# VHH binders against Protein ECM9 (ECM9): the designs that were tried, part 41

Target 1, 377 residues: Protein ECM9 (ECM9), of Saccharomyces cerevisiae (q02202)
Amino acid sequence: MQSSLPLCREFFEKITAYLDYHDFRLTITANQPSITLPYYVDEKAHSIELIIFKTTFLSLFQEAHTYFNKTFSDQSGISNENIYYMTVGFLLTTPENKTVYNVHEDLLKRYFQDNSVLVIPDLLVKEVRLIQRLLCSSNNRINKSSSLWILYRKLFVLSLDANTLVLPDILFVFHSSGSQHFSNYYCWNTARWFYDNLPYNKRIELFNLTKRFCFQNVKDCSSWSALAYMVCQQEEKKTDNIRDFQRLTSSFNVPFKINKVDLNFQVQPADAFTQELVKWIDRTYAADWPPYLCLLQITKFNITLRIEMDSVLLTWRNEILNFEENSGHIKMINNTPIVPEKFSNDLLTSVNFAHFGYKKLFLNKFLDKNKKEQSDS
Key: E = the ipSAE of ESMFold2; O = the ipSAE of OpenDDE; V2 = 0.75 times the mean of E and O plus 0.25 times the DockQ between their complexes.

## First folded at step 24 (VHH; framework vhh_8ghr_2)

Design l4 (from k2 with I35M G36S; at its last look DockQ between E and O 0.01; V2 from the best seeds 0.00; counts 0 for: pae E 18.4 > 2, off the site)
Fold by OpenDDE, look of step 24:
Structure l4 (fold): chain B 377 residues (1-377), chain A 121 residues (1-121)
Amino acid sequence: as target 1 above (377 residues)
Amino acid sequence: EVQLVESGGGLVQPGGSLRLSCAASGFTFSEFEAMSWVRRAPGKGEELVARIWPESGYTSYADSVKGRFTISADISKNTAYLQMNSLRVEDTAVYYCARESFYGTEGFDYWGQGTLVTVSS
């Protein structure tokens, strides 16, 4: 039966091509006058870029919506395959459509309950790749789609089946997606969710991936927040993430339960990480707030670490005083260090004002928190 | 069918050494399984001695054996090992190899038959 959704089908075929390639980039761009093709594929030795032009994107949108209107108005003769392709079109063009999202999820559930429902071979692998590639797209709306990130969690649960080969590649999406668009809350929130629900080996991998990302992206608040969580988990959030995982396993009839994790397991001891982070801040002259915020978050939840931070606090205090003595008082506006106008053209001095300014801010916040906790106890 | 077969137990004098082996069949070591040594001494309960995640190499030990025992795994042989040095009389027990799956049933899902280690002068 000729698919009534040729464009959506074509898109699905293209986006799920080269399933073995991790470095797959989806790009949505304006029309190019010289290009009449609906897609452009740039194949490199180890990377693939699929380019979708605006006209193609709109055509996909139209096709998917047209079919949606037809199908839900007339319930006769509906093909599950066509419905799936329709939903794929929506995931690209309108990922936050909840109705279509639910239809998509239901199809997946039925498929895994009864393999006869959909005639698409290796659907799970293709589905995972589809969602990964959407989440790593150049489009901000797609990349930061809460619905797609939720779907990614669900696909992870589905992939826990012993017959699925997608588990080894589950983690690269965070780095790839995060690199396309900074401060992706949903990306890194999902990373936290994964951290709580992964086996130890993969948890270590995710931690290292996140740490590396943070050190390379000093301004990315969301990733640094995730890193802080991984170092010092909040019990309430952890419990919520585990419960959510259990809910999903039940929902998808996955016959797995998470074993009790060793309560003493730490990828990296919090004290060791704290020392590493402090050294990194000092070595790089970190001039953005997220590293300091990460340090604050870690020390907030660990009293022992607070005690260990005394030497650091003293050292930083002395450094700040010395800097202010030589360069002038650091002024803060809305928790942002101000560079004096006379130094505005001096990049080194500007960085120093930011660096020591944020150290100063850290000290103040650290001390304030300690006072509040003592008053509440 | 998953099977765990322990070997290497025996009689040893205090201060001596033994190496236990656990040959696993019916599954391959992956990031989703931990292998553990659990011992049962006469009149005592079960004690987790050591645990390893074979793929990552992550290991943990009971305080009672820390510094004396070393757990390892050979992925190519699908076998876990327990090197026991500086053995003490209190180490006398039946040692069991057990598998834990991160995803599955809670706790240890498969056990070996056990191997007896006797430390006596």
Scores: ipSAE 0.000, ipTM 0.305, lowest interface PAE 10.9, mean pLDDT 87
Fold by ESMFold2, look of step 24:
Structure l4 (fold): chain B 377 residues (1-377), chain A 121 residues (1-121)
Amino acid sequence: as target 1 above (377 residues)
Amino acid sequence: EVQLVESGGGLVQPGGSLRLSCAASGFTFSEFEAMSWVRRAPGKGEELVARIWPESGYTSYADSVKGRFTISADISKNTAYLQMNSLRVEDTAVYYCARESFYGTEGFDYWGQGTLVTVSS
């Protein structure tokens, strides 16, 4: 294998280039006749977009896979650097290839223990940029790669041990990735993991970002579920993500002290958030399920909130009764309120069927949870 | 209206082959990122069999079918395919073509009617 992987190396240099940290997007798009460059960087006040043209993407795919196939038949001239750049090509083109992911991770582990393993300037900083910027891809396969999100958690752990500020864009990653891929479970599940393991000042920032995102993207089930998780942590104090953080520090042989993991979850009091959410639902005539599910989740484990909900339940029940007396019974199919045909051209009435329908669904599910708790004694 | 139509199912002996097709209408593959084949055997839950991103050609498979099944797509015909080789009795199921859910990170918002594959002597 005499090739130095010129395409994969060029990609690595482009995606890890030193630029001002802004909201980042990675786009793979069709070639344009007026542009002969393999890449285009569109830099705006607070946004950077790296465009990879399809012929460049396909060439990267072929180069990386050709080199990979040769590693099984010819051991001559194989270098750690070439293997690394090959794996970079795979992370872009086939991010769920577990064999290559393990090779990439092994090289990082070895580099962390012995920097001479890879002769690449500022590798940790560049690796963080690579993974963050891949996760800002408009391509579902890259953005929804569990392997890349897991690697991102590992890079956070490595950055703490190196005592470097290599995660300045953590909030931008969640905003960019979440905005590009509706209800991205992998993104928002990772946000839960970071919420539990970030220093308190960054935890506050992540909470506020997540909350703002939810209210701007009301239908996004995954972000609302993450917000509910964050609100509940001040009472629940779940340790699953902290234990995973500890497992990762052991996996990389990183010194770990539990006092470096901030356990202060007092960001916005749960009762204050609950009151805000109920008021928002009522004021906006919320016609989508995720905010109501968020309420169900946060009231599940807090007896004070459950009692506070009694007045809300009574108010909503009376509103539903009055609406049904005037407009007819709300029919539900697959937990979705159905707008009768005679109102299909009446936008306000259609929204009200959804709004009061979801209030009715909330009441039914809330009462079922109380019934289960009574049965369980 | 969005519609997915499967075809190509039938009876085949163990070790045989079948090719399933999924013709899409009401949208184009270039507008959506991924298409999947899901199967349901009698008395069993759903199993995601194979997934393809038609624009890039990237594919993924369940462990139970790796090396035996191949998913592909023809963007110009708006059709996805599942080539099923070395079929086993355990592959007997109704096979559904499905489109990724708009509202979730996993799940599907449109399904075909299903096509029955029966593997028996």
Scores: ipSAE 0.000, ipTM 0.141, lowest interface PAE 18.4, mean pLDDT 80
ESMFold2 (binder alone), look of step 24: mean pLDDT 79; pTM 0.801

Design l5 (from l1 with F32L; at its last look DockQ between E and O 0.51; V2 from the best seeds 0.00; counts 0 for: pae E 17.0 > 2, off the site)
Fold by ESMFold2, look of step 24:
Structure l5 (fold): chain B 377 residues (1-377), chain A 121 residues (1-121)
Amino acid sequence: as target 1 above (377 residues)
Amino acid sequence: EVQLVESGGGLVQPGGSLRLSCAASGFTFSELEAISWVRRAPGKGEELVARIWPESGYTSYADSVKGRFTISADISKNTAYLQMNSLRVEDTAVYYCARESFYGTEGFDYWGQGTLVTVSS
């Protein structure tokens, strides 16, 4: 509540306010004529939306930049707390400003070495909350900021040393952020990293969250790719994310060992997931490629699953032949099934062309032993 | 040894078109790698513009370019393309070709040098 940087301090207090673990949405929107307040909070039973009006957003930008220029000029009002709040303003308004990002991170590192560096109550909990809620922004520049997602990984590592209770809140971000921006690569790539480094109970929660998200957001190729990764990771574990976690723990001088590898740990065995996915594809007449690509990815790396797929492939082949016999040849352009123009206004028939077309594409790709084989011209 | 080489950038009037190319070497396209076009406008962060899995042909686009840009790949030439139509001033940026690995932790594990696209009257 320092008179220097009053806007950035108010923002920090608003976005870090304690609320029960709910879905969160941060919205930056045009001013409404009847509302003079800088913020509006819309609370519902299981969700909270913090609205920042555009003039408030621009004032935060101006305040933070004015202070930044001051730190290079007259030095008055310079303190670690003021620098921190200035960087908070930049994380909202200009999250990819690497100079300010590095200042923010350096202050956190110094704080963990010497807590007197920043006298802000519950700083780690508030910092985690800040970053999580920024990543739940409807604004693409903020939500898809690679810098903020990387900072989130770093905060997870720091929280392990600080013995903080950030873990219960850690997973809602993936659902909330993923729901607001279709195929959010940065979100779901971070989910893969967390999957590899979370304790077992949280790995189970993240797997089930990701799976539910995929089935509710069928076209979202980034989430389906993350789910395929999680299934494949159970069968043959890559260590890249574990090595990155170890690099971060060394960088922050956090004495924490990763969980012991348990070769028998599985949330859902790959064969059980494969059976479920095949049944879902068949029952729903799945007409989008991401589920099929997911299936291709998990079966390509498991010899037993490839053999077990023989009966599925035979069934699908017969379905495709029957459909083409009754409805005509399925034409592919750039591996995309084409609905004949005479059916373009027939939703059911259009779905069937896509459904059996993608089954046909899957079959061709599944049987392709040589990666250089030309696809459908 | 993995390399991505962009070409095709330049100066174009609003409403015009450009085609960017990304020639890949040191790996063969597969369904486990996506090729993406990422742009960085002056003073701004990275924006994923378009993505293709070359073997399957599946594509996705940023909302800002959907309907105007088309990503494609020619497996025999090991090259990805970005056809940019109806260009606007806000499309001005350095455009990078990047590889996404299914197994990688970095997201985009290889990048090209970038090619400048300027849209100006």
Scores: ipSAE 0.000, ipTM 0.224, lowest interface PAE 17.0, mean pLDDT 81
Fold by OpenDDE, look of step 24:
Structure l5 (fold): chain B 377 residues (1-377), chain A 121 residues (1-121)
Amino acid sequence: as target 1 above (377 residues)
Amino acid sequence: EVQLVESGGGLVQPGGSLRLSCAASGFTFSELEAISWVRRAPGKGEELVARIWPESGYTSYADSVKGRFTISADISKNTAYLQMNSLRVEDTAVYYCARESFYGTEGFDYWGQGTLVTVSS
C-alpha cells in the first residue's frame, strides 16, 4: 500500500540511515537558492550531516498535519504504519504536541507487545537513532524539547531488553546535545535520571562524560548541577528516579532485571572529587559561579568534606587578601564581582576579579552555612 | 505551597520593550534554587531564555536573547524579572517562570501559569 505520507517516510528513512554512525548531525536551515533537493547529506569519514531546508520542513509539517486531520476526522482505514510516519513528522516539526506524542508512544507500546502491529524492521534501533538525532539537532526547539527527552527515557527502558544492542550508544547524546545548545536543562536532567538507573560501568562512563563536559563548559549551570548530583546523590531523589524507571518498565512490559545496583556505590569519592574540583578552579582561574556552587553544594552534604575544606579556605582567603592588596578591594553587587572601570579593558585582570570574587563569595557562603548548621544543631 | 506567578506580558511592537515579573511564594530565594524564564511558542518546543541564581546574582542567557534581555531578582521581594528590550516577532511566546533546584531530578519543580508576549507590528 503506497504510504499516504511519502515525505514523512522519506524523512524517516534519511534520519535513520547510517545507524552505526554516532556523529550524526541534523541541521535545519534556510533554503539555498542553488539547491533544489529537499535534503542535503554531507558525508564525511566519521560524521554525517543531514540538512533539511525550510521548505522541506514546512512540507513535512503540512503532510503530517493533513494526515492527522484526516485520520482523526475519519476513523475508517487507518494504517498503523502511516500513523507512525505521521507521528515521526510531528516529532520533527511539533515535538510538544501531546496528542501526537501519546499516539506515538501507544504505537511503540503496541509494537513491542505485538510485533505484527508495525511492519518496520528494527524499529527500536531506528527509533532510538531518530530521537537521538533529533535531540542532537541544531534546532533549539527540538534539542530542548522536554517531550523528546522524556521519550528518550522510555526508549532507554525499552533498550534494556536483552535483545537490543542500542544500550552501548545511549550516553553520547548528552554531550552531543549539550554542546549544541548551552544550559539544556532537560538534557542534563535526563542525565541525572540515567545516572540513577544505569549499571555500574555505564554510570562511570556517564560521570566522566559529564565531568568532562562541565570542565569544558564552565558557564553551563545545568551540567554542573547534574555533576553535583552525581557526586552527592540525594537519597530521596534517587529513589524517585528509580521508581520512575520501574513505572516505565511496567508500562512497556519490560522484564525487570534487578540489576544489583550497589545503592552505595560512588563513582568517585566525594573527597577526591572535591580536591580535583578545587585544583581545577585554581588552575583555570574559574571566573563563573557554577563550579563554586557545585563545590558549595557538595560540601554541604558531607561533614568530613567540610573539615577538609579548612585548608582550602585558608589558602583562598590569603589569595583573596593578596589580590585585594595589589589590585584593590573586590566590590560586589548582588553577589556579583565588579570589575573596576580602570580594568575594564584588561581581560586578565577582569578574569581575576571574577575568579577571586567568586572565591570570596564562596568563602562567605560556606562560612555562613556552617554557622547556620551549628545553630540548628 | 510553592507558587510562581508571572505578570507583565502583553502586545508590543517590534523594537519595543516589556518587563516580566515572577513573584515567588512558599519559598525564599536561596543558593539552592535558580529561577528561569522558559518560553514556548505555539507548536514549538520549550526554550530556556534566561536563568538567574538569585542568591549569587549569577545570570545566563540564550544566545537568541543575549544583549537584549536581562534577568534579575529582588531577594527582598522574592521576585524575579525579565527585562526584554528590542523585541522581535520571533520572541512571541508564552513565557513561563520556573524554579530549578540545583539537585532537581524531575526538571523544573515548579512552574508559573505563563504570560503571553506577542510581538507584532
Scores: ipSAE 0.000, ipTM 0.164, lowest interface PAE 15.7, mean pLDDT 87
ESMFold2 (binder alone), look of step 24: mean pLDDT 80; pTM 0.809

## First folded at step 25 (VHH; framework vhh_8ghr_2)

Design o1 (from k2 with G36A; at its last look DockQ between E and O 0.61; V2 from the best seeds 0.00; counts 0 for: pae E 7.8 > 2)
Fold by ESMFold2, look of step 25:
Structure o1 (fold): chain B 377 residues (1-377), chain A 121 residues (1-121)
Amino acid sequence: as target 1 above (377 residues)
Amino acid sequence: EVQLVESGGGLVQPGGSLRLSCAASGFTFSEFEAIAWVRRAPGKGEELVARIWPESGYTSYADSVKGRFTISADISKNTAYLQMNSLRVEDTAVYYCARESFYGTEGFDYWGQGTLVTVSS
């Protein structure tokens, strides 16, 4: 009888269903002739993929849009529940629409204050599943939506006051979402926000996940920048993230403040991490810039650590000079070392041009930081 | 309603061992609560001895007790423990169990009454 928005309701049930898995991916893809269902669950040994076919995706948009237009012209049949399901359809199909997020957030905020606002079983648990699984999408519009990541922060805050045993699984989300798109700024900026607002034990877990991700995805500059932040934290940025948490708790009338006891803990001392990173660079002949930039960022504001780098700098300088004497001067275009054409088929020499080129770039930038710091004192 | 009850204190010779217990009631351990042992010796201030996040199992220790003391928790019994080995005269103190909530008031919000540990010949 009350079957308004049947497609959006079906999507909600599919995306919020319990699934036993090690990893999750949401994919929107072309229709398959042999599959007539609107959704397909592809289960592998370590992961589950929920597939939404293109015609289903477009039908969800059309249904939500048609209902939205009815709210302009006809107030009959409008209910909070139908508005909620409409916004769920739009979160998938138009993730950039701020009006949708405002309406969705307002319903959640009112539900938290008065559970009769929405009559949907297990809503908070299902909402957490919905948002986390949207963030696991391979679709760039969804996965990199700043509004969706901000909604995820809000959900975390709401979950704290709801006294639910099912909290957002931040490790799962960052692992899955980070791997879906190279250098996902929104994902890793959100990881920084969580790092500054999580207790000691959870901070350790997030640090270790981020560190492992960086070494497994060496070219991912956004994850390396987040790791550098976690190692050396900028005080102004940390203050901004804590202030944002406080703003969200106030906005939802959640009474919690962050207890100061854990705020000064470092998971790995910066000098220990620096030693590990330098050794890794040398051992692997690291030929990508993000690890070197991470090292620059960590050493920027720590005078003791900058002094302790002296032996590393001397060693690297001597290596670069020897390489250039034997193989020719390293030339740079847009801060990228150039492998001369005559060496393009010599794999070791090609790697060495990149490796020693990035060491040379590091040294130049490190000495400019020392020169700038010296002139300021 | 929230209570922390310590037990297991007593008199022991140097080099001996004791096991302290902290039974919690009125709450269950979550991912955002920690249990700590804090000691106060005569004429001295408070020293945070050890801390555990029971749900995850993460721990930390004061330098003065590393290698000698072990903190643990049993979530099903709602109880934290401090195993104290190789005890020294300077370990003599009243030992308090305390709770910390990360999203809560500053510092420790609940304390036990304390249990006396005396290390002497």
Scores: ipSAE 0.013, ipTM 0.460, lowest interface PAE 7.8, mean pLDDT 83
Fold by OpenDDE, look of step 25:
Structure o1 (fold): chain B 377 residues (1-377), chain A 121 residues (1-121)
Amino acid sequence: as target 1 above (377 residues)
Amino acid sequence: EVQLVESGGGLVQPGGSLRLSCAASGFTFSEFEAIAWVRRAPGKGEELVARIWPESGYTSYADSVKGRFTISADISKNTAYLQMNSLRVEDTAVYYCARESFYGTEGFDYWGQGTLVTVSS
């Protein structure tokens, strides 16, 4: 039966091609005069890039929306497959349309309850790849879509029962998506959710992935926050994430529950991580706030760590004092260290003002003495 | 069919050592399963002795055996082990190997037949 949505179907087929490749990039770009094809595929030895041109994107938008308007005005002759492809078109072109997301989710739910609802081979694997590749797309509107990240959680739950083979590839999206657009809150919030609901080996993998990402992306506050959580979990948040998982399993009639998990499980002891982070900050002269904030968050929730930080605090205090004595007082505006104009062209001094400034900010916040400097912001 | 088969139990003097083995069949060690040793002593209740998640290598122990017992797993052999050192009379029990799923029903879903460990002078 000729799909009434040939373009959306074609897109689905292209985006779910090469299912074995997790290094798949979806790029949406302007039209190129030299290229008349609706898509361009760049296949490398270990990576694939699917390029969608603007005209193609708009055509997909038009097709999906036209069908939507027709279908919801006239309920006669509705094909579940056509509806599915319509929703796929919306996932790409019209993020955060809640109505369409609900329709999409409903189709998935019914499909996994009764496979006769949709005649799409290997739908779960394809669906997972579709969502992964959308979340890792070059388009900020898509890869930061809260609805897609929620859907990703749901697909994980479904995969546990229907197809466990997707589990090995479940984690790369955080690094990939995060690398496309910094400070993706929904990405790293989902990472926290997964950390609480994954087996221990996958937790280890996710932790290491996140840690690596943070050290490579010092300015990414969302990832550092996630890392802090993974090091020192808040019980309330952990409980909420587990509850959410249970809710999803129930919603999809998945007969799995998270069994009793060792609450003391840590990939890396918090004290060891704290020491590592302090050393890293000192070694690299970290000139951005997120690493310090991470340290602050970890030490805030662990009394033992707070006590162990005394030596660090003393050392940093002395360093700050020495720096200010030699280079002048560090001024803060809106919790940002200010580099004096006379040093604006001196890269080393500029970095030092930021580095010692954030140490100063850290100390003030750690000791709850930040009231005076906030008045200067 | 999932089966767990314990071996290595026997009579040993206080301060001695034993190594128990749990050979698993009908499934392969994955990220989804833990293997635990549970012991039942005469007149006492069931006690979880040690647990391992083979894929991660994560282990946990009861306080009563911490520092004396070591649980391990060989994924290639689909077998878990319990090295018991510095055995005490109070360690006398039937030791069971059990499987626990990360996702699933609460508790242990499969048990071995058990192996008797007797610590006596």
Scores: ipSAE 0.713, ipTM 0.878, lowest interface PAE 0.8, mean pLDDT 91
ESMFold2 (binder alone), look of step 25: mean pLDDT 82; pTM 0.828

